# Ledger of designs, part 4: VHH binders against Phosphopantothenate--cysteine ligase 2

Target 1, 323 residues: Phosphopantothenate--cysteine ligase 2, of Oryza sativa subsp. japonica (Rice) (q0j7n5)
Amino acid sequence: MAADPTTGGGEAESFFRAAPPLRDQDRVAGDLADFVARHSGSGGGGRLAGVVCVTSGGTTVPLEQRCVRYIDNFSSGQRGAASTEYFLKAGYAVIFIYRRGSKQPYCRFLPEDSFLDLFELGEESDIQVPESHAAVVKTAIRNYRKAIDEGLLLKLPFTTIFEYLQLLQMVGTAMNCLGRQGMFYLAAAVSDFYVPWESMAKHKIESASGPLNMQLNQVPKMLFILRKQWAPSAFCVSFKLETDPDILLQKAEAALRKYGMNVVVANELANYKDVVVMVTSNGRTTVRRPSKEDDVEEQLIDLLVEMHSEHIMQLNQDVHKLT

## First folded at step 19 (VHH)

Design dd2 (from cc6 with V60A)
Fold by ESMFold2, fold request of step 21:
Structure dd2 (fold): chain B 323 residues (1-323), chain A 119 residues (1-119)
Amino acid sequence: as target 1 above (323 residues)
Amino acid sequence: EVQLVESGGGVVQPGGSLRLSCAASGFTFDRYVLYWYRQAAGIERELIASIFREKTTKYADSVKGRFTISRDNSENTMYLQMNSLRAEDTGLYYCATPYWKEGKWEDVWGQGTLVTVSS
């Protein structure tokens, strides 16, 4: 990959060269290569609707190499987990890049602090699920096991900005062979600034030393590299979340043009579960959930699947014109 | 460091059988998809069989029903059992796996083992 100073390519190469090694890199690479190979090779029948990389949760920026403290770009991972369930329902294979400890597909109903309430001891110390929860738990297990056993869901965990971007590079370049069948659904809350690994304190920064003064570098603009170099034919969806509605759609439209996204999904923090606005080069589409008992992601994913299907069909039409 | 080494090639009569081995080292073998390719003289390399982590398989139509790919994860070895061999199966047989290094995916290849099917 040659550096391009006008697009930040040299900064990306410097970022990865200086980053700590990805934990379990070889195992992760093997799992990913196996997953992508299983789902590659377009047929005329279109058995699989597509392969999507969903990113979920928030990155951390560690302040020490032997980290005690970090800056957290918080996200529960609800959007990514729910969307993954709907992509799987729509016939996609999903690569789920997620923050360790964030919400998981099929597990969104689980109590965080009362996990044992889902279980009870029966006779002979058998472990059971109370009848009041049995149907929900049974459905979740069935759907989860189907997704895993059929090789349709690959889960890749991260905690730090380094791990996140290393995984995104690995997945992005692996998915290049899928062409237009690939989608990126970039719902993770990704840090814009970080502490470079080689300049990072090795041990705990002492709190009694007075003010902490730290230089944070800008994270390279990896979305541009994804679109231009790693997977240029893929259908790319990113997200904008703002507390200030007056600038939300302006920022979403700017991001669409700046990074060449196919869709930018715009949210206000106050109502992001109720309504989103899909921003494309053709205009804006508002998606609202019918009720508070519904997921806005159901309609959002339905629309994205249709748009992605049209994106895939464009290749077929181009091939027909050339013949 | 990453290595794939094929063995088991040779000369066999039409209708005969042969088993190829691919010994691997330097990576987490049990996590990777593994491939067998073949190449006849003057023809592009053809993917003929794949075996995934869970030992599910895919085959090219040209070998389906006659060839069986398998793996032994405890010995880091992949196999290709070739039955009902035909003259058109003559070629150099390679094992391969994708590998991640320095921001790129590159296939790792063995040296190849020659299979000749003739009367």
Scores: ipSAE 0.780, ipTM 0.926, lowest interface PAE 0.7, mean pLDDT 88
Fold by OpenDDE, look of step 19:
Structure dd2 (fold): chain B 323 residues (1-323), chain A 119 residues (1-119)
Amino acid sequence: as target 1 above (323 residues)
Amino acid sequence: EVQLVESGGGVVQPGGSLRLSCAASGFTFDRYVLYWYRQAAGIERELIASIFREKTTKYADSVKGRFTISRDNSENTMYLQMNSLRAEDTGLYYCATPYWKEGKWEDVWGQGTLVTVSS
């Protein structure tokens, strides 16, 4: 029985109504509206290739309203961070929705646990970067500052599944005005299940009461809503990650059809840094990084940018047929 | 509650000047893009100026070089300096901002202020 597309909207609305309010919603809304407005109308002679929303990192599912315990959908944010850099390089403005504490654009070279090893104190107690890292750090700073100063990068943090989906809704609907110039690159690891806020324990669940029995609900199919309601004209890319390679491509194809995605990037947990498979209505394309020093995202983004360009051009043909 | 209140409208002769104000409340003013619109009788509302968070501005061709949009974030107020006014500038002037409420984007509008350019 094909899930009635009309039922999906109601579930989503119910979800958002029941969710806790987004922290700093007003500020986020202001920043987002400003950002989208800045990059609106540039479709004529402007240098901007488009606006892409990149999601990155994993969502948490709180088990308590005053959260001590949560279920984590783990993701380092490597995919989103790297991809953001390459989108910026390709001339896009980027809305970066990211998990707090996950990898950041232009900061991928930083040691995870040894950040201070990047720095030295000089004789006069000035902060210095070792010569071995100076070039990389300089480049990173330059690129980051450029993106920020030129208003090309908006960063929106999340932690919980509630925050993530609220941000996605806000960004999705805000970007609708961009039409085909809008792109979504949904690389975040999003929980499929959650504890409804209204049924969630307010305080830390006590162990003295015995075993914990908890029911998790399915997260509404927000990708479908994004494609059908929030930003119907946008180019949409999603990711499918599986541990079992035997089912990966089949699931990717199913997701493509089910949610109406332009591209589903299929990857295995074991080698997602090395190889990905782009799944489209036209077929499959395998992308491999050339070396360990390279990012698979570079080639992936190049291909996606080309596809997006084609997506934008198709609009011009439809307008000419109506006239 | 988000509110925008326009003021400064009036009657002015052709070639004259007016300064409109839009007082804002109920939102983080310095984060939002702001707009001036106008509506002449029998004509659709027209976007005439925008000012972004970083105070970058855009103008419609109809007012470019004559009107200046500005903002004072400390006072939560946006301004429209109108110089070299023409008869065709007559209309109701609105300030607006996009606002997120209850899961949707909506434009918040002021009540408008009337500008009449007549000899």
Scores: ipSAE 0.895, ipTM 0.960, lowest interface PAE 0.5, mean pLDDT 92
Fold by ESMFold2, fold request of step 21:
Structure dd2 (fold): chain B 323 residues (1-323), chain A 119 residues (1-119)
Amino acid sequence: as target 1 above (323 residues)
Amino acid sequence: EVQLVESGGGVVQPGGSLRLSCAASGFTFDRYVLYWYRQAAGIERELIASIFREKTTKYADSVKGRFTISRDNSENTMYLQMNSLRAEDTGLYYCATPYWKEGKWEDVWGQGTLVTVSS
């Protein structure tokens, strides 16, 4: 961000002041406060490995206040959904901030365009899942139900850049009380530009009005504010995808320093499904999926969990050194 | 406007019982974690009981087995049943909840209700 931190805080405050109200804000805030309070502190029958905020899918930039058209920053949400499953398996509680309609944890195998193919009619018109899919569907239901019923997964939907950043602010500031046990895994595809709400047409923009001129403002660099103000003790992971592999790692390393990230996960265009590079202050670590049938997220999450555990224990070791 | 109003405090003998109420308004009561705190003179407030949206509860060791927190979501009211009261339970009792307003998390507090355990 080009502004002074105080000026950057002013840009963020201006953004939120001008943004439309968050849908169901009070209900969302209540659910979030309850979720964070349940996972604050130590102990319990099983030790919680941490609490992570995963962001997933892509934001939209609405062009009208009563929106008919928008600019879409598409992402299927596969990375965020898969990563959430692996975080839950690793013993994390997860706050999943996701684009409505994107891939969901435990539902990634479900066809979106052929949903009925997952089902068949049995005898007397009973509805059933074909035997070829029965085991995987049972496992998905069991894991999903466990995560929800045990209060380990909180799902918070967004569509617009306004909703996304409003949720991130709410979650970021709420998670501050978790200290080093909090993690941010910021995999959402977030717009760099937006139409300010006050500048936005109220109703559908009509084509007969001639050329369309729209002022797009830069989205404030909320990543900096998250790292420095909202949750400074949290372990923060961000993502970089570039079409030009020659500059990818340079930009990932710059983002690491500029925003104070603990890890920047870099993707190359040619192999972004198969391999990612984790960029840290200690260097680079390449993570590859074992085969095309595996998720790169499995090993990625395993490594992030280890790094996060060391981050948490560093505080404990520092306390012993001070005493 | 979010409000929490405690009631039910009073003077009671050691070993006695008292039931406190916290009437809430201005927020989606059934979605929020709710707290009881107490404050003895000259001491910082102490969290003594929590109740979550699904009515799971947590208690401070000093009150476990003697105090019971509960909620009635249809009446937007939280309760604290205090049994086997001791002189050390004397203090001002507050209900509280975290609340999101104007980009910040701030606790909302009631005015408090006084409990005196004497004689």
Scores: ipSAE 0.790, ipTM 0.930, lowest interface PAE 0.7, mean pLDDT 87
Fold by OpenDDE, fold request of step 21:
Structure dd2 (fold): chain B 323 residues (1-323), chain A 119 residues (1-119)
Amino acid sequence: as target 1 above (323 residues)
Amino acid sequence: EVQLVESGGGVVQPGGSLRLSCAASGFTFDRYVLYWYRQAAGIERELIASIFREKTTKYADSVKGRFTISRDNSENTMYLQMNSLRAEDTGLYYCATPYWKEGKWEDVWGQGTLVTVSS
């Protein structure tokens, strides 16, 4: 039964209506509006290749409104963080929707748990970076600050499935004005199921002598809505992660068709750093990192940038055909 | 509630100057891009100036070099300094900002202030 595309919109609306208010919504909206406006219209003479929304990390599904316990959809954020760096390098402005605590652009090589090990106190109590880390830290700082100072990177944090989808909606609709110059790189691990906010326990669920029976609802098909309603002209890339390699490509192809994505990047949990498969309507392309020192994302992003460029150019041809 | 209130409009002679103000409330002013629009009689509303969060500015060619958009975040106020006014600058001037409400983007507008350039 082909899911009635009309039903998807209603479900999404219901989801958003029932969701808790986005934390700092006004600030986020302001930042986002400013960012998009600054990068709008630059298509004529400007150095910008486009605007890409990169989602990164995993969503949590709260089990309580006053959340103590949640279901985590695990993702380190490595994909999104690395990809953001390469998009910036490619001349994109990036809206980075990221899980709080996940990997950050230009911080991938910095110690996560030993942040203080990056620093030493000098004789004059000045903060110093050990020589062994100086180059890496310097590069990280330089690149990050450049991206921020030039207004090329907007970071929007999320934790919950609600926040993620709220941000995606906000960003998706904001980017609609960019048309084909907009790109979505949806590398976040998004929960397929959630506990509706309205039915969610308000407080910490008490320990019981028996099992906790909980029903999770399906998360609305927001990717479809993004493609069909929020940003119909944008170039959209999503990821499919599977633990079973035998079903991965089939699922990726199905997702491509189902949601109308331009590209579905298929990857296995066991080797997602080493190899990915780009699935498009035209076929499959395997991307492998050249060495352990390299990022598979570098080649992946190169290919996607090319594809996006083609996507943008198609607009110009259509306008010329109408004129 | 998000509100924008324009003021400072009036009658001025050609070559004269006016300063418009837009007082903002109900949103995090310093985070938002702000716009000045104007609408002359019988003409569509046109964007004439933009000021971003970092106080970078954009101008329409029609006002470039004559008008200056600025903002005071401490006062939640945006300004438009208009110099060397011309008859063609006559119109209703609006301040605007994008705003997110109930799952959609909308532009918030002031009521406008009338600028009349007449000899």
Scores: ipSAE 0.911, ipTM 0.967, lowest interface PAE 0.4, mean pLDDT 93

Design dd2 (from cc6 with V60A)
Fold by ESMFold2, look of step 19:
Structure dd2 (fold): chain B 323 residues (1-323), chain A 119 residues (1-119)
Amino acid sequence: as target 1 above (323 residues)
Amino acid sequence: EVQLVESGGGVVQPGGSLRLSCAASGFTFDRYVLYWYRQAAGIERELIASIFREKTTKYADSVKGRFTISRDNSENTMYLQMNSLRAEDTGLYYCATPYWKEGKWEDVWGQGTLVTVSS
């Protein structure tokens, strides 16, 4: 039997009390408070379409406090990185919560190895980029610097499930003041189970004693808490990725109802770059990229921006009804 | 641990100037947005100026053009230069910053410094 959604707040509070403190917490909190405050009202010369929190990459579950071994929920971070680029193009400010080492916005072209192949020495030992990469690197630098320097992109790294959930709590509660102008785009691959910190071995687990047995606890249902407590007016998007297409849409529809999401994006592991299905209370919308040279995220973000704009407009109608 | 300590309030004639200071400790000052608020007697506290980590600023219409917020990150100090003061500017002036502690965002406030504009 599933846990009562309304009791998840108590389990979440217990999780956070027991979790190891977030490293660099004060610096992260300052950066976040500044970012959210900057985008919370009319901002002089510019108009912002919204503020979105994008989560990207996969969490780890450490097996030791001085961690050598961990369980990994793998995700390259491609969906989150590409989507962040399109949200920025659409006029959003983005908080990018990402797994260290995962794909980054504007850097998706980088080779997985041979980073130095992007550079060469020119005359007088000047550092330069080879002709074969020059145009793409120049565009990436320009777009990245614009996003950072104009205060439109905030990047917050994680590795563990503990770091991820603490960042999500901090961001979720900070974005509450944005009301309907806030969006959550929860594309990270988040662990369902974890080793409680107090139960965890301090040092490397030795293999000499034969089979390793351990008990994992369920991660609290943070999507419900985000939707009901931290940022109840925000436009919330989650993802459902399955290997079995026969049950994919059923699971996406169930997740929509269970967590009160505005949209659940359903995708199959085998073709998630080509096609996704947006599941809402009003039905299903299939999004396909035009060709393999295109990102499915371009069309997906265009539609989400439209839906989010409608969500924002509903404030005026809801207020009128209450009068 | 986190503290904001204000100074510089006093009595001044209309048209005069004052400079308020807010000394900060216990947090990474250069990363945080900082605020000045004021509160006239019997009135709700009003946000009048904000300064962000890269020193961009926002002002309430009532003080724009007359007040200037600034920060010195090397001294962990924020300032409010108040010029062309009016009787309506009389009140308690507070500095504030949002702060994250134990799963919650809570504002940290200074003690307030009194500014009185009268003949």
Scores: ipSAE 0.780, ipTM 0.927, lowest interface PAE 0.7, mean pLDDT 87
Fold by OpenDDE, fold request of step 21:
Structure dd2 (fold): chain B 323 residues (1-323), chain A 119 residues (1-119)
Amino acid sequence: as target 1 above (323 residues)
Amino acid sequence: EVQLVESGGGVVQPGGSLRLSCAASGFTFDRYVLYWYRQAAGIERELIASIFREKTTKYADSVKGRFTISRDNSENTMYLQMNSLRAEDTGLYYCATPYWKEGKWEDVWGQGTLVTVSS
């Protein structure tokens, strides 16, 4: 029985109504509205390829309202961070929805354990970057500063599944005015189950209370709503990650049809850095990184940019036929 | 509650100048893009000026070079300096901003201020 698309909307509405208010909602909304407005209509000046929302990292499911314990859907954020760099390089403005503490654009080279290892003190006690890292750091700083100074990168942090979905709703609906110039690149690892806020313990669950018994509810299917309601004209890319390669492509194809995605990128946990498969209505395309020094995201984004360009052009043809 | 209140409208002769104000409250003013709209009699509402967070501005061709939009974040106030006014500039002037409320984007509008350009 095909889940009645009408039931999905009601579940989503109930979810958002019951969710805790987004921290700094007013500020986030202001920043987002300003960003979208600045990049709206810029198509006439020929310089902006589009606006893309990139989601990155994993969501947490709080077990307590005053959260001490949570279930983590872990993702390093590597995909989203790398992809953001390549979108910026391709001339996009990027809204980067990211997990706090996950990898950041232009910061992927930073040491995981000790940031201070990147720096040395010179003879005059000046801060220096070792020669071995100087070129990479310089390039990173240049690119990052350019993106920020030109107003091409908006970063929106999340931690919980509630925050993530609230941000996605805000961004999705805000980008609707961009029509086909809008793109969604949904690389975040999103929890499938959550503890409803109203049923959640307010305080830290006490250890002496015996076995923990909690019910998790299914997270509403927000991808469908994004495609059908929030931003129907946007180009949408989602990711499917599986540990079992035998079911990966089938699941990707199913997701493509179920949610109406333009592209589903299928990847295995074991080799997601090396190879991905783009699944579309027209078929499958395998993308492999050329070497270990290269990012698979470079070629992936090149292909997606081309597809998005075609997506934008189709609209222009339809408008010309109606006039 | 988010509120915008326009003021400064009045009657002015062609070629004259007028300064409109929009007082804002109930939101983080310095984070938001702000707009001036106008509506002439029998005509649809027109966006005439935009000012962004970084105080960059956009203008409609109809007012470009004559009108200046500005903002004072310390006073939560946006302004529209109107110079070289023409009869065609007659209308109700509104300030607006997008606002997120209860899971949707809405435009918040003031009540408007009337500008009449007449000889």
Scores: ipSAE 0.911, ipTM 0.967, lowest interface PAE 0.4, mean pLDDT 93

